# VH-VL binders against Phosphoglycolate phosphatase, part 5

Target 1, 238 residues: Phosphoglycolate phosphatase, of Staphylothermus marinus (a3dnn7)
Amino acid sequence: MIRLAAFDIDGTLTINRSSTVLCLEAIDALRKLEKNGVIVVLVSSNALPVVVGLKKYIGLSGPAIGETGALIYYGEEEIVATTKYSAKQAYLDVLEKYNEYVYGSWQNMFRLHDYALKIRKQYLSKDNEIYSLIKEYVENKYPYIKVGYSGYAIHLTPKDTGKGKALKQIMEKHGIRREETMGVGDSIMDWEFIKETKIKVAVANADPELRRKADIVTTKPSGYGVVEIVEKILDKPP

## First folded at step 20 (VH-VL; from g1 with heavy chain Y100W W101Y)

Design g8
Fold by OpenDDE, fold request of step 25:
Structure g8 (fold): chain C 238 residues (1-238), chain A 119 residues (1-119), chain B 107 residues (1-107)
Amino acid sequence: as target 1 above (238 residues)
Amino acid sequence: QVQLVESGGGLVQPGGSLRLSCAASGFTFDDYYMNWVRQAPGKGLEWVSEISFSGSFTYYADSVKGRFTISRDNSKNTLYLQMNSLRAEDTAVYYCAREWYNSYAFDYWGQGTLVTVSS
Amino acid sequence: DIELTQPPSVSVAPGQTARISCSGDALDKYYAYWYQQKPGQAPVLVIYEDSERPSGIPERFSGSNSGNTATLTISGTQAEDEADYYCQSADDEGTYVFGGGTKLTVL
């Protein structure tokens, strides 16, 4: 029986991967999971206030993971940092050196550990090259920082944290075993936490690499895929 | 500097018991999953057991299930492996290994302790 | 049980490129990890997540994974690189699997 389900947000709970608009049917599906006793965990690289705000207003009560795992929200009085480090200096260095290609996310004003960079519109066609450039620079200069790119933003994250670690901590806190969990995502970056779950799910329009790795690939994209897998789990619990 | 030091190995008869210890230092012990990996003389590496951050979850290779018990004392920065009903095929160097964050990589290993099961 | 298969031995001349393969179904899904073990010593992680290099590992070490086969590549192989190399991955049950190991000889 599934007791915990973790979901990425961007591209997973939205109507598609190019939109930030939530799939309302997906939100309803998540609520149904909670009503059935499943702990729903939102997993995101966004600043924690963004994730917690979303969680609150869509009516979910489970934990939230922000800043690529660096912060876990269990409640108003229980926020846990999973890292002792910050990528702030690395972020500032990248801005100084590569501001032609990238700019800081507005969310960085509200970030503590993980910092996000956006690629300027005129260079989006070269996003992978820019990512590689920044990755090489940062990881050489800051050995304790890892650089990731989800297609939405470049993230500078301390190596001693991540979505996987955060989810593992949540699982242990709630006494949920690996075999009682499901993970759903759309990006290869989501594999970090999805691989820690029993039922590994990629939505239909997920990265090819994630779809290849997943146990289940939904027939519907993004949030509609979430609806599909939730219905499947609720109708026929494993 | 990260250090893992195994102890408790020795000679034991088949059916006997032995308890291994691994003393950890140079890092925050309870921030890591810990593992035992063994290597029979002249053979390859074999994963034996894993334990979660606080010890709430334990995992075992099929070859040792029901016989071995992994545990940890985070207040002492120590990992343990209780080995019961030992068999000749359990003869090996037993390594304590730290699992790196967000991965299945063992980034630090002890020097190992030899366990010999023989009549 | 899932298995990873490695060649038992690989030989290379100094300065040449050594390639060690690791094949298994687990590698279709999970990352490959590589360890170097010298005689009488504990294993040392040299590659993680298919192609990532830990700090302190020489740049001549690299890794790749395609399909169900991972490859450890040592460019400009040096005498000190002579060792046993093990690939490792995971399975859906959260257990770890090692290859049988490859003895690399530098001629």
Scores: ipSAE 0.908, ipTM 0.950, lowest interface PAE 0.5, mean pLDDT 96
Fold by OpenDDE, fold request of step 25:
Structure g8 (fold): chain C 238 residues (1-238), chain A 119 residues (1-119), chain B 107 residues (1-107)
Amino acid sequence: as target 1 above (238 residues)
Amino acid sequence: QVQLVESGGGLVQPGGSLRLSCAASGFTFDDYYMNWVRQAPGKGLEWVSEISFSGSFTYYADSVKGRFTISRDNSKNTLYLQMNSLRAEDTAVYYCAREWYNSYAFDYWGQGTLVTVSS
Amino acid sequence: DIELTQPPSVSVAPGQTARISCSGDALDKYYAYWYQQKPGQAPVLVIYEDSERPSGIPERFSGSNSGNTATLTISGTQAEDEADYYCQSADDEGTYVFGGGTKLTVL
């Protein structure tokens, strides 16, 4: 029996991976999970206020993970940091050296640990090369920082935290075993928390590597895939 | 600076019991999953057991289920392995190993403690 | 029960490239990890998540994974690289699995 379900946001709960528009059917599906006693966890690399704001307005009561796992929101009076480190200095150094290729996310004004960089429009065709360049620079200069790329932004994150760690902490807090969990995502970066769950799900349009690793690949993309898997879990519980 | 030091190994007869300890230092102990990995003389590595941050969840290899118990005391930064009903095939160097965050890697190991089960 | 298979031994001349393979169904789904173990010492992590190198590990160490086979590559092999090498992965039951180990001899 599934007692906890974790969902990525961007590309997973949206109508597709190129849009930030929420799939409203997917939101209804998440609400249905909560009504059936499943703890719904939103997982994101976005700043925590963005994730918590979304959670609030769509009517979910479960925990929220922000800043690539660096912060967990359990409630208004319970916010937990899963790291004591910050990538702020690394971020500033990258801006100084590679501002031709990247710029800072507006959300960085509201970030504490994980910092995000966006690739400039004229260099999007070389996003992997730019990512590799920045990754090598940062990880050589800052041994305690890891660099990831979701396709949306380059993230500088302390190595001692992540989406997986955050989810494991939530599971332990609630006394929920791995066997009672499901994880859903679209990016290979989501594998970090998905691999910690029993039912590992990739949406149809997920990264090829995530689809290969997943137990289930939905037939529909993004939020519509979420609807599909939620219906499957509720109608035919494992 | 991270250090893991195993102790408690020794010679024991088949059917006997032994308790291993691992003293951790140089890091926030309760922030990591901890593991025991063993290596029989002249053989390869074998995962034995894992314990979660607070000890709420424990996991065991099939070869030791029902006989071994992993535990931890976070106030003492110490990991334990209670070994009961020991068998000859349990003879090995037992390593304390820290799990790398967000992965299934072991990034730090102790030097190990030898357990010999023999009549 | 899942298994990872490694060659028992690999020999390489100094300065040449050593390649150690690790194959198993687990590697289709989970990452490979590699450890170096010298006689009388504890294992040392040299590669994690197929191809990532921990800080302090020489650049001559690299890893790759294709299908169900992971490969540890040591370019410009040095005498100090002589050791046992173990691959490791995970399974759906949350357990860890190790390969049988490969003895690398530097001639």
Scores: ipSAE 0.913, ipTM 0.952, lowest interface PAE 0.5, mean pLDDT 95
Fold by ESMFold2, fold request of step 25:
Structure g8 (fold): chain C 238 residues (1-238), chain A 119 residues (1-119), chain B 107 residues (1-107)
Amino acid sequence: as target 1 above (238 residues)
Amino acid sequence: QVQLVESGGGLVQPGGSLRLSCAASGFTFDDYYMNWVRQAPGKGLEWVSEISFSGSFTYYADSVKGRFTISRDNSKNTLYLQMNSLRAEDTAVYYCAREWYNSYAFDYWGQGTLVTVSS
Amino acid sequence: DIELTQPPSVSVAPGQTARISCSGDALDKYYAYWYQQKPGQAPVLVIYEDSERPSGIPERFSGSNSGNTATLTISGTQAEDEADYYCQSADDEGTYVFGGGTKLTVL
């Protein structure tokens, strides 16, 4: 049986991959998992307060993962860093050096370890070139920081952490074995945590590469795919 | 230029409370994690607590968890330690220490304030 | 549960090399940090990230970390180096641990 289910937020629990609007049916599905004793974990690159706020308003009691795995929320008095390193200095350096091309995410004022840069709209046609330049600069100067790009934001993240490492720590703390877990996402960037789970799920509109790696590809997109897989797991057909 | 000045120490009965303050100057206070480290008379250093840049995240040694609360007021450049349910074992000099997070070192320390827990 | 073990004392003659060890399982993954504390004074950082010297620390101070043992080395030890020395590291729980301290005596 499934004792833990981990979900990405953006593009997975939303109505589609381009919106921040939550799919209400997906939210109801997560609450059903909760009521059936499944630990529901939200896994996100967002700042921790964003993820924790969402889980609280949904009514989920399980841990939350923010900052690309650098922070785990277990409760109001138990927030655990999975790294003692921070990308803050690298982020400030890049912001100063490359401010013509990038600006900081508004969430960075609430971040401790993982920092995000947005490519200015007028330079999006050169996004891969800008990403490569920043990656080379940061990784040469800050050997403990990795640089990634999802097509939405450039993330500076400590190398010794990630969504997968954070999920594994949650599983260890709760005595949950891999065979008791499910992971659901929409982006190849979610593979890092999904690969650590037994049941690997991609929503219908997920990146092609994620769909190829997943055990199950839902027939419906984003949040509607979440409803589909949750109903299958709970064996409660409509 | 960096200066950390602790205050609020003194004599207190077991079960009592004290609030320590650490006034910071000479640097941008809200760019740094801040820590409390204590040293019992004639003993070694013991880490007590850490607080993140904004105060959103706090960490405690097991010996003080549930009794001590670290906080900060970035508008006043001040770090605090609220100590409740004090025990004789809490008797120590309490140091305010700045931590550069990327290096995980305590690079600047205050001179400390003495807390004595005795009946 | 991470513990850092230091010898309680080390004695050296002036001008000789002092070596202060710090052993613990954390040191195979995390950096060692070293602090000097003279009587009645606050600690001063002398080595960070195993082997780096902060500005203002004399060149005679050096550090290393091999396996589960970090070593603070003071070459050409001087009378003013007489102090307590603490190593420090971190654990996977996001906390800090100090060694028990080593009293360096310059005879």
Scores: ipSAE 0.000, ipTM 0.416, lowest interface PAE 17.2, mean pLDDT 89
Fold by ESMFold2, look of step 21:
Structure g8 (fold): chain C 238 residues (1-238), chain A 119 residues (1-119), chain B 107 residues (1-107)
Amino acid sequence: as target 1 above (238 residues)
Amino acid sequence: QVQLVESGGGLVQPGGSLRLSCAASGFTFDDYYMNWVRQAPGKGLEWVSEISFSGSFTYYADSVKGRFTISRDNSKNTLYLQMNSLRAEDTAVYYCAREWYNSYAFDYWGQGTLVTVSS
Amino acid sequence: DIELTQPPSVSVAPGQTARISCSGDALDKYYAYWYQQKPGQAPVLVIYEDSERPSGIPERFSGSNSGNTATLTISGTQAEDEADYYCQSADDEGTYVFGGGTKLTVL
């Protein structure tokens, strides 16, 4: 029996991998899981208020993971950090040194540990050069901070945090065994949390490497794949 | 700034071998899946092979399975294609292509290297 | 089994809208990607994930995917848009396929 299902948001619950528009059918599927007593966990690199707001407005009662696993929301009086480190000082340093090329994501005013930079539009043709410069600068100066680039934002994150670590903590707190869990995503970057689950699901349009590692690959993309897998698990009780 | 430079093409006899190289610069090489795509003279594009970030996973078009081997050396920022048992239909310009992170698109291409299989 | 079918050529007058179709079973399930190739040059990505433009691609380029058919649309077509255009998609086995290409002529 599946007692916990973890879902990435962008590219998984959306209509496709290039849009932030939610697939309404997927949202309905998540609400069906909720009604059937399954703990639904949203797992995201977004700031925690974004993830928590989303889960609340779609009607999910389970915990939420934000800032790439650095923060877990269990309730208004129980927000837990999974790392003692913060990229805040590195982020402020980069903003001062490289402000001609980058600016801070609006979400950073709500972040504590993981900070995002966006490359100014006029410099997007040089995005990998700017990323490499910032990566070298930050990683040489701040040994506990790593720099990544998604093609849309440069992330400064503590090296000792991650979506998998956060999901394991949720499972331990709720007494949920790995055998009772499912993880769903679209990117090889989601493998970190998906590998901690028993049933490993990739949506049809997921990265090829994630599809190869998954137990189940849906036949429909993104949110439509979520509908598919939710219907399968609700149709086959343990 | 992003540069992909192919080398190692040339004239070979049927049944021969060649090793193509693609030198990458201007980006963090080991953050990207890399691909080979070929184009026969006067023809369209044909995907040949893909390799994951670390090189742990490789994928091949049916037309080259068992004959071609994709590899990468992340310490040298270099992508390779070992081509064995070459056939006349392998004659093409071979492009090195970077896969856009999480998008399945080929966002940067080299200028290609010509492989001619002829007796 | 996966095949992407494009018309071999499309002609358009300058300033008019060009539409290039790409049909195949994979497009119901997977995204379409579009590449422009001028003679003697490497392809350039112009549309990814059905409808998204990479940085530096003019807004006159747009894309859509409905059912088994993706469409590249160029509004206000200019002489410099004359090129070969290829669609591309993927299958469940992690392989990719290109369409046969469409020669766009601006006359």
Scores: ipSAE 0.000, ipTM 0.408, lowest interface PAE 17.8, mean pLDDT 88

